# VH-VL binders against FAD synthase (ribL), part 8

Target 1, 153 residues: FAD synthase (ribL), of Halorubrum lacusprofundi (b9lsn4)
Amino acid sequence: MTRVVAQGTFDLLHPGHVHYLEDAATYGDELHAIVARRTNVTHKPAPILCAEQRRDMVAALTAVDEAHLGHPEDVFVPIQRLDPDVIVLGFDQHHDEADIAAALAERGIDCRVERASGRDPRYEDELLSSGDIVDRILKQRGSDCDGAREGQR

## First folded at step 17 (VH-VL)

Design z5 (from u3 with heavy chain R98K Y100W)
Fold by ESMFold2 at other seeds, fold request of step 19:
Structure z5 (fold): chain C 153 residues (1-153), chain A 121 residues (1-121), chain B 113 residues (1-113)
Amino acid sequence: as target 1 above (153 residues)
Amino acid sequence: EVQLVQSGAEVKKPGESLKISCKGSGYSFTTYWIGWVRQMPGKGLEWMGFIFPADSDTRYSPSFQGQVTISADKSISTAYLQWSSLKASDTAMYYCAKPWKFGDRYPFDYWGQGTLVTVSS
Amino acid sequence: DIVMTQSPDSLAVSLGERATINCKSSQSILYSSKNKNYLAWYQQKPGQPPKLLIYWASTRESGVPDRFSGSGSGTDFTLTISSLQAEDVAVYYCQQYYRLPHTFGQGTKVEIK
């Protein structure tokens, strides 16, 4: 049984996430998804949704056999616990495969590193990032607090 | 030297609670699963479940799910097996054990000495 | 759950003779991509905890005498003690660690005839 790990924030789910997890699942017999803790998301804005909710949503995807919370201090803890055969990086994740493989080997994790394919836009008005979804919500549902107004004249 | 040292034998009555312990030393306690194995008198070994102390992820055999609680206190390198209400059928020897590598697909290379639990009216 | 079945339940063997214990799993425990069978054998002497003898079906644990050997693949496995000694009187268990829950065989008691 080949065990695959995918890892990400998985905040507001979008078709890019679904594609990533479906592609990752093709690398083995069971797919484990690790959902990053808020405290471990330091390269971008903090996730909107709590980790438990993000984990539950990811677990509901048919491609995912189990979803796990990341560790609040050491992101490698659930990876060591699972001892996977393959880790699949997201298409746009900024990690070098060789560097990740070296970090895993340093920790005694005998694991291949692969990268998922990208997802092309397919629909008019499709949003393929959590940031784009947030921006759309703020544009359409956000409050104006600036106070400045143009009057009708 | 790797050691797993268990708490002493217990004599209890049905309905009483019990918590037995397993203290690990000589290795990185938090980065290895630590498991519990039951052996009823004159019977074989039964895998009960194990815990990963670094994050407290806990897995049970289906036959023990809801029957016992496995926990750990990583600050004192100790795992626990706990019953809220003992039954006579809980009479057994209980071993803790650890696999030789992190990850859940390895055999147990170190075992505790065992804790005999006797539950009788 | 993967059921592990050992045979015989009890075995009496003369000193210096071969003892053979069989273990069958209800489904394959061969991890084909690594070519490894996730099968262990344990020895439990009276009054002692189990001791790991063999892992990956055929690899001896450190310090285990070479009279102990494991063989088999997929669903059928064998532990052989090539020349039984008095200190080998014990109960022997197979275990699969291929997937959770890990499961043991029911045990085989080996005695001197």
Scores: ipSAE 0.650, ipTM 0.855, lowest interface PAE 1.6, mean pLDDT 91
Fold by ESMFold2, fold request of step 19:
Structure z5 (fold): chain C 153 residues (1-153), chain A 121 residues (1-121), chain B 113 residues (1-113)
Amino acid sequence: as target 1 above (153 residues)
Amino acid sequence: EVQLVQSGAEVKKPGESLKISCKGSGYSFTTYWIGWVRQMPGKGLEWMGFIFPADSDTRYSPSFQGQVTISADKSISTAYLQWSSLKASDTAMYYCAKPWKFGDRYPFDYWGQGTLVTVSS
Amino acid sequence: DIVMTQSPDSLAVSLGERATINCKSSQSILYSSKNKNYLAWYQQKPGQPPKLLIYWASTRESGVPDRFSGSGSGTDFTLTISSLQAEDVAVYYCQQYYRLPHTFGQGTKVEIK
């Protein structure tokens, strides 16, 4: 049994998340998803949803065998606990594969590092990031406290 | 030197609570699973479950789920096995043990000395 | 759950003779891509905790005498003591560590005949 780990914030779920997790699952028999804690999300806006809710939503996805909370102080704790065979990085994740591989080797984790493919929009009005979803909400609903709806192209 | 030192023998009555301990030393306590194994008098070994102290992730054998609580205090390198209400059938030797590597797919290379729990009316 | 079944439950062997213990798993515990069987053997002497003897089905733990050997693959495994010594009187357990819950065989008591 090949154990795969994927990691991410997984705030407002969107088709990009589903694609990432489905692609990661193809690398092995068992997919574990690690959901980042708010304190460990430093390169983008803090997530809107609490980690427990994000974990529960990810756990419900068909591709995911188990979802886990990240560790608040050391992101490698759940990776050590799981001792995976493969870690799959998201397409847009800023991590360098070589740097991740070096950090794993330093900790005695014998694990391949791969990167998932990207997903282009398949539908005219599809949003593929939590940030884009938030932006659309704010544009359509954020300036209208009286219940009127803004039209957008 | 790796050591797992367990708390002493217990003699209890049915319905009483109990918490026994396992203190690890000589290795990085937080990065290895600590397991509990029951051995009833004259019987074989039964895996009860284990805990990963760094994040408190805890897994139970189905036979023991809801029957015991496994916990750890990583600040004092100690794992615990706890009953809220003992039964006579809990009379057994209880071992703690650790695998030789982090991860849940390794055998136990170090064992505690055992804690004998006797529950009698 | 993966069930581990040992045979026999007990055996008596003359000093210097061969002892053979079998262990069967209800499912394969071979991780094919690494060619590793996730099976361990433990020895438990009276009044002592178990001691690891063999892991990955056939690899001896450090300090274990070479009269102990493990073999088998997939679902069928064997522990052999090639020349029984007095200090080998113990109960022997197999264990799978392939999937949770980890499970032990019921044990095999080895005695001197």
Scores: ipSAE 0.607, ipTM 0.852, lowest interface PAE 2.0, mean pLDDT 91
Fold by ESMFold2, fold request of step 19:
Structure z5 (fold): chain C 153 residues (1-153), chain A 121 residues (1-121), chain B 113 residues (1-113)
Amino acid sequence: as target 1 above (153 residues)
Amino acid sequence: EVQLVQSGAEVKKPGESLKISCKGSGYSFTTYWIGWVRQMPGKGLEWMGFIFPADSDTRYSPSFQGQVTISADKSISTAYLQWSSLKASDTAMYYCAKPWKFGDRYPFDYWGQGTLVTVSS
Amino acid sequence: DIVMTQSPDSLAVSLGERATINCKSSQSILYSSKNKNYLAWYQQKPGQPPKLLIYWASTRESGVPDRFSGSGSGTDFTLTISSLQAEDVAVYYCQQYYRLPHTFGQGTKVEIK
């Protein structure tokens, strides 16, 4: 069995996440997803949802065989534990494949590094990032100053 | 030099609790699974489960799930096997063992000396 | 669970003769992409813990005498002791480590005839 690892924040689940995980699953026979701890998300806003909820949502996806919480101090702990054959980076993830491969080799992890394909929007008004979803929520539900029902007809 | 040193033999009565230990030295304790194997008198080896000490991820054989607790204290490089209520059928030799690599799909290359547990009325 | 079945349960062999132990898994333990069978053999002498002899079905652990060899693939595996020595009196176990739980065979006792 080829074991694949995918890693991400997976905050508000969106079609980009599903595409990433489905694409990652094609690299092997079992897909393990590692859900980043809030303390390890440094390149973007902290996730809205707790790690356990994000892990449980990812675990429910049919492409994912098991979902794991990341380690709060050393992101490579679950990778060592799993000893995967392939790590698949997300299309837009900021890590360089060569840098990740070097970090794995430094730790004695014999693992191929790949990058998933991107996903274009397929539907009108589709949101493919947690940030866009948050922005939409704030725009539509963050207003407290709507007094009268203007333009109902 | 890699060593796994287990706690001494135990003589117990049914219903009593017990916690036995396995101390690892000579290797990076936290980055290898460490497992427990039961051998009932005159019988073969049974894989009970193992733990990854770095994050305490623990996996059990279905026949032992809920029957024992596997744990580790990485600060003292020690794994534990414990029962909340022993049965006479728990009489056995218990070995700890570690695989030769940090993944979960490797055989055991080092074994502890064993801890004999006797549970009798 | 993957069930591992050994045969025979016991075996008596004259010094210098060949001993053959069989192990069958209830499903394939071949990782075909890496061409590896996730099968180990252990030796357990009286009063001692088990000792790893063979892994990946056919790879001899360091310090194990050349007379021990492993073969087989998929579901059917064999441990061979080409010329039995007195010190080889032990119980031998196969184990799969392909999927959890990492089940053992029931053991084969080897004695001098």
Scores: ipSAE 0.641, ipTM 0.856, lowest interface PAE 1.7, mean pLDDT 91
Fold by ESMFold2 at other seeds, look of step 17:
Structure z5 (fold): chain C 153 residues (1-153), chain A 121 residues (1-121), chain B 113 residues (1-113)
Amino acid sequence: as target 1 above (153 residues)
Amino acid sequence: EVQLVQSGAEVKKPGESLKISCKGSGYSFTTYWIGWVRQMPGKGLEWMGFIFPADSDTRYSPSFQGQVTISADKSISTAYLQWSSLKASDTAMYYCAKPWKFGDRYPFDYWGQGTLVTVSS
Amino acid sequence: DIVMTQSPDSLAVSLGERATINCKSSQSILYSSKNKNYLAWYQQKPGQPPKLLIYWASTRESGVPDRFSGSGSGTDFTLTISSLQAEDVAVYYCQQYYRLPHTFGQGTKVEIK
């Protein structure tokens, strides 16, 4: 049994997340997803949803056999606990595969590092990022409030 | 010198609570699963479950889920096995053990000396 | 759960003779990509905790005498003691660690005939 790990924030779920996890699942028999805690998300806007909710939503996806919370201080804790055979990076993740492989080897984790394919938009007006979803909400609902608050132009 | 040192033998009555301990030393306690194995008098070994102390992830055998609580205090490198209400059928030897590598797919290379729990009225 | 079944339940062997213990899993515990069988053998002497003898079905743990060997693959496994010594009187357990819950065989008691 080949164990695969994927990791991400997985805030507002979208088709990009589903594609990533489905692609990651093809690398083995058992897919574990690690959901990053808010305190570990420093390279982009903080997630809207709490980690437990994000974990539970990811766990419900067909491709995912189990979802886990990340560790607040050491991102390698759940990876050591799982001792996976394969880690699959997201298409857009800027981590160098070789650097991740070196960090794993340094910790005695015998694990291949792979990268998932990207997902092209398939439908008109499809949103493929949590940021795009947030932007859409702000335009559709925030503009209404701003217009009412500012009065007639 | 890896060691797992368990708390001493216990004699209890049905309905009483109990918490037994397993202190690990000589290795990185928080980065290895630590498991509990029951051996009823004259019987074989039964895997009860284990805990990963670094994040407290805990897994139970279906036969023991809801029957015991496995926990750890990583600040003192100690794992625990706990009953809220003992039964006579809990009379057994209880071992703690650790796998030879982090991860949940490795055999146990170090074992505690065992804690004999006797439950009788 | 993966059920581990040992045979025989007990075995009496003359000193210096071969002892053979069988272990069968209810499903394969071979990780074919790594060619590893996730099977261990333990020895338990009276009043002592179990001691790891063999892992990955055939790899001897450090300090274990050469007379102990493991073999088999998939679902059928064997522990062999090539020349039984007095100190080998014990109960022997197989264990799979392929999937949770990790399960043990029921044990095989080895005695001197």
Scores: ipSAE 0.587, ipTM 0.852, lowest interface PAE 2.1, mean pLDDT 91

Design z5 (from u3 with heavy chain R98K Y100W)
Fold by ESMFold2, look of step 18:
Structure z5 (fold): chain C 153 residues (1-153), chain A 121 residues (1-121), chain B 113 residues (1-113)
Amino acid sequence: as target 1 above (153 residues)
Amino acid sequence: EVQLVQSGAEVKKPGESLKISCKGSGYSFTTYWIGWVRQMPGKGLEWMGFIFPADSDTRYSPSFQGQVTISADKSISTAYLQWSSLKASDTAMYYCAKPWKFGDRYPFDYWGQGTLVTVSS
Amino acid sequence: DIVMTQSPDSLAVSLGERATINCKSSQSILYSSKNKNYLAWYQQKPGQPPKLLIYWASTRESGVPDRFSGSGSGTDFTLTISSLQAEDVAVYYCQQYYRLPHTFGQGTKVEIK
């Protein structure tokens, strides 16, 4: 049985997340998704939702066999626990495959690294990132410096 | 040298609580599952469950889910098996064991010496 | 759950003769893409914890005498002791570690005839 790991923040779920996880699942028999904790999200805005909620939502997706919380201090802890055969990176994740492969080898994890395909938009005005969803919400339901409403009635 | 040293034999009454221990040494305690195996008198081996001490992820055999608690204190490299209310049918030898590699798909290469638990009135 | 069934339950063998123990899993435990069977054999002598003998169905653990060998694939596995010695009197268990919960066979007691 081939065990696959995917990792991400998975904040506000969108079709890009679903595509990533579905593509990752094609690499094996069991897909385990590791949901990053807020403290481990350093290269993009902090997630809106708590880690437990994000994990529970990811666990409900058909492609996912089990969802796990990341470790607050060592991101490799759940990877060692799972000892996967394949790790699949997201299409837009800026991790260097060679660096990840080296870190896995250093820890004795016999695991190949793959990258998922991207998802092209299928619908006009489709949103494929949590950031875009947040921006849309702020423009439609909130105010900020560059989106403040003109005049109240 | 890898060792798993268990707490001593216990004699208890039905309804009493019990916590037995397994101290690991000579290896990286937190990065290996540590499991518990029951052997009733004259019977075979039964996998009860295990814990990954680094993050406390704990898995139970369905036969033992809700019947025992597996825990660990990684600061002292010790795993525990505990009952809140012992039954006579809990009379058995209890072993802790570790797989030869991290991950949950490896056999046990080191075993504790066993802790005999006797529950009788 | 994957059920492991051993046969026979007990076996009496004369010193120096071959002992054969069978183990059958209720589902395949072969990881076919890596060609590995997730099957281990343990020896348990009276009053001692189990000792790992064989893993991946056929690989001897370091320090295990070469009279012990494992074979089989998929669902049917065999432990063979080619020339039984007095110190081989024990109960032998197979175990699958392919999926949780990990499960053991019921054991086979080997005695000198």
Scores: ipSAE 0.651, ipTM 0.858, lowest interface PAE 1.7, mean pLDDT 91
Fold by ESMFold2 at other seeds, look of step 18:
Structure z5 (fold): chain C 153 residues (1-153), chain A 121 residues (1-121), chain B 113 residues (1-113)
Amino acid sequence: as target 1 above (153 residues)
Amino acid sequence: EVQLVQSGAEVKKPGESLKISCKGSGYSFTTYWIGWVRQMPGKGLEWMGFIFPADSDTRYSPSFQGQVTISADKSISTAYLQWSSLKASDTAMYYCAKPWKFGDRYPFDYWGQGTLVTVSS
Amino acid sequence: DIVMTQSPDSLAVSLGERATINCKSSQSILYSSKNKNYLAWYQQKPGQPPKLLIYWASTRESGVPDRFSGSGSGTDFTLTISSLQAEDVAVYYCQQYYRLPHTFGQGTKVEIK
């Protein structure tokens, strides 16, 4: 069996996450998703949801056979444990495929590196990032003057 | 030199608890699964499960899930097999073993010397 | 779960003669893309822990004598001892490591006739 690893923050789930995981699943027989801990998210805003909740939500997706928490100190721990055949990077993930492949080879992990396709917006009002979802929430629910609803003070 | 050194033989009574140990040395303990294998007197080998010490991910054979606890203390390079209430049918030799590579799809190339557990009144 | 079945349960062979042990898995353990059968053979001498002999169905572990050979693919596997020596008296186990739970065959006891 071909074991595939995908990794990401997977904060507020959106269709981009689902596309990434579905695309990653096409590379093999088992898809394992590694959910980053807050301490490993350094180049974007900290996730809204705790790691355990994000892992549980990812585990519930049909494309995902198992979801795992990342390691707080060494991101390669779950990768070594799984010894996957393929790692699929997200379309927009910053990491260079060659650099990741070199790090895996240094650790004796015989694993090819691929990159998922991007998902184009399908609907005129579709949000494909956790940041856009947060921005929408703040715009619609983030102040009394913007949310003049019955019962608000 | 890679070594797996197990705790000594145990003689116990039904209902008692027990925790046996397996200390690994000569390799990176935390980056390899450590497995436990049971061998009942005069019987064959049974894979019980294993643990990845770096993150404590633990997997059990269905036959042993809920019957025993596998754990590790990576600070002292030691894996454990534990019973909360022993039965006479737990009388067996217990081996720890490690695969020759990190990952769960490799055979065991190093084995501990075994720990004989005898449970009788 | 993948069930591993060995035959025979015991085997008596004259010194210098050929010993043949069979192992059958309940489902294929061949990873076709890598052309690897996830099968190992172990030797367990009396009073000792098991020792790895063969992995990937046919690859000898370092230090294992040439008289030990493994063959087969998919679901049917064979361990052959081409010329039995006194030190080969042991119980031999096959094991699949294709999927969890890893499973062993019930063992084959080899004795001198």
Scores: ipSAE 0.622, ipTM 0.852, lowest interface PAE 1.9, mean pLDDT 91
Fold by ESMFold2, fold request of step 19:
Structure z5 (fold): chain C 153 residues (1-153), chain A 121 residues (1-121), chain B 113 residues (1-113)
Amino acid sequence: as target 1 above (153 residues)
Amino acid sequence: EVQLVQSGAEVKKPGESLKISCKGSGYSFTTYWIGWVRQMPGKGLEWMGFIFPADSDTRYSPSFQGQVTISADKSISTAYLQWSSLKASDTAMYYCAKPWKFGDRYPFDYWGQGTLVTVSS
Amino acid sequence: DIVMTQSPDSLAVSLGERATINCKSSQSILYSSKNKNYLAWYQQKPGQPPKLLIYWASTRESGVPDRFSGSGSGTDFTLTISSLQAEDVAVYYCQQYYRLPHTFGQGTKVEIK
């Protein structure tokens, strides 16, 4: 049984997340998704949703056999625990495959590093990032500079 | 020298609680699963479950899910097996054991000496 | 769950003779891409914890005498003791570690006839 790991923030779920996880699942027999802790999301705005909710939503996706919370201090803890055969990076994730492979080898993890394919928009008004979803919400339900509305969300 | 040292034998009555321990030394305690195996008198080995001390991820055999609690205190390199209410059928030898690698798909290469638990009125 | 079934439940073998223990899994435990069978054999002498003898079906653990050997693949596995010694009186268990829950065979008691 080939065990695959995917990792990401997985905040507001969108078709890009589903594509990534479906593509990652093709590399093996079971897919484990690691959901990043807020404390480990340093290269973009903090996630809207708490880690437990994000984990539960990812676990519900058909492609995902199990979802896990990341470790607050050492991102390699769940990877060591799972000892996967393949780690699949997201298409746009900034990590260098060689650097990840070196870090895994240093820890004795015998694991291949791959990168998922990208997903192009398929629908005219499709949103493929949590940031775009947030922007749409703010535009449609947020504060308006030309007038005031009562907002609670 | 890798060692797993278990707490001593216990004689208990039905309905009492119990927590037995397994202290690991001579290896990186937090980065290996540590598991519990039951052996009822005159019977074979039964995998109960194990815990990964670094993040406390815990897995149970379906036969033991909800029947016991497995935990660990990584500050003292110790794993625990705990009952909230013992039954006579819990009378058994209990072993802790660790796999030879940190993943969950490896056999147990080190075993504790065992803790005999006797539950009788 | 993967059920592990050993045969026989017990056997008596003359000193110096061959002992053969079979273990059958209810599902294949061969990891095809790595060509590894996730099967271990343990020896448990009276009053002692189990001791790992064989892993990956046929690889002998360090310090285990050459008279112990493992063979088989997929669902059918064999532990062989080529020349039984007095100290080999024990119960022998197979175990799969391919998927959770990890499961043991019921054990095979080996005695001297």
Scores: ipSAE 0.651, ipTM 0.859, lowest interface PAE 1.7, mean pLDDT 91
Fold by ESMFold2 at other seeds, fold request of step 19:
Structure z5 (fold): chain C 153 residues (1-153), chain A 121 residues (1-121), chain B 113 residues (1-113)
Amino acid sequence: as target 1 above (153 residues)
Amino acid sequence: EVQLVQSGAEVKKPGESLKISCKGSGYSFTTYWIGWVRQMPGKGLEWMGFIFPADSDTRYSPSFQGQVTISADKSISTAYLQWSSLKASDTAMYYCAKPWKFGDRYPFDYWGQGTLVTVSS
Amino acid sequence: DIVMTQSPDSLAVSLGERATINCKSSQSILYSSKNKNYLAWYQQKPGQPPKLLIYWASTRESGVPDRFSGSGSGTDFTLTISSLQAEDVAVYYCQQYYRLPHTFGQGTKVEIK
C-alpha cells in the first residue's frame, strides 16, 4: 500500500484544488491531505476559513482518503507520523522539490517528492485560486470605498 | 537502553475506573507511535490501538474504539490506557509496545513488561 | 480488517528437529513496489512479553539465532526453527502491519516431544 501526502492551505475550494488532489491520488493507493494551520501560512494572506472547516471540506473530496490538520509548531510532525512513500507538491507551490527532499532526509523520512500537474482553465471566467475568488467577491460585493482590489492568484 | 516500564498490577471491581501507564526511555518518545496490546487469560495478542505523542494523534482497533482511551503526556514520556467503567471481560494482561521506526507500518521491537488487570466481583 | 490465521494451533517437536509454523492472511500484505511483505513473527516465552524474531517476512531481528527463518509472500508465510532447542518452547505469533488495525494470528504453541 503506497501512501501519498499532499499539503496546502485549501481555503476557498476551487477546481485547482480538486485537480491537485486527484493528480496526487494517482501516485498511490491512499491519499492523505495535510491542511495548513493559519499560523503556518506565511507566504500569502491568512486563510478566510478556520483550519477545522478547511480540513472537513477536504476530507469530503472523493480523491482524499483522510484529511489532517498541520502541526502548529513543526510542519513535519504529521509527515513523520504518516511516514508516506510519496509527497506531491502543488503545481504552483513555490517550494523546490530538492529542498523538501533534503528536509525529509534530515528527518529520516524515506519519501519520494513529486509535483502535480497544473489545471488548464476550462470555462470562461473560471477562478482557480482562493485569492482570485476573494478578489472577485470584493469587486462584486465589497463596499464602495474598498472595492478595487486585485489578487495574484 | 530503550525501555518501556509499565505500572503495577491492578485488582478492580466492575464499574470502577482505571488508568495504567507506560513510561518510555532511551529513545525519542514523541516521534514514535506507542501502542497497547491486550492478552486475555490463555488467549492470543490483540492490537488495541496506539498514539503518536508529538501531536496526540490516536488510532483504535474497531473492537476497542469507544471502550478505552489512549493518551500520552510528553512532558514525562508516558503513555496511558484508561477505562471509565471496567467490565469483568477486561481481565487481561496489557502490554505497551513501540515500533522500531516512526510511522505506523512497522513491527513492535520493544515491549513493556505487562500490566495484569484483574476485574472481579 | 486483515485476518491472520496460524496453523497448527499447537506443535510438539523432538529436540533438534525442525518445527514449521504457517500463517495465512485474508488478503495480500505484499507492498509490491518495494517487494516487502509486512509480516512479523514474535516469540512469547512463558511469563514474558513477546519478542520480535522476524520482520518483512524473512529478515531476522538482531540477536535472533540463525535457526529461526521466515519465508513466504503475499498471503502465505512460514516460520521455521531448523533445530529446536529447549529454550524455544514458546507461543509464536505472526502479525501483519500492512494496514490498521494491525492484527495478530491466534498463536502456535511449540513444545518438546
Scores: ipSAE 0.623, ipTM 0.853, lowest interface PAE 1.9, mean pLDDT 91

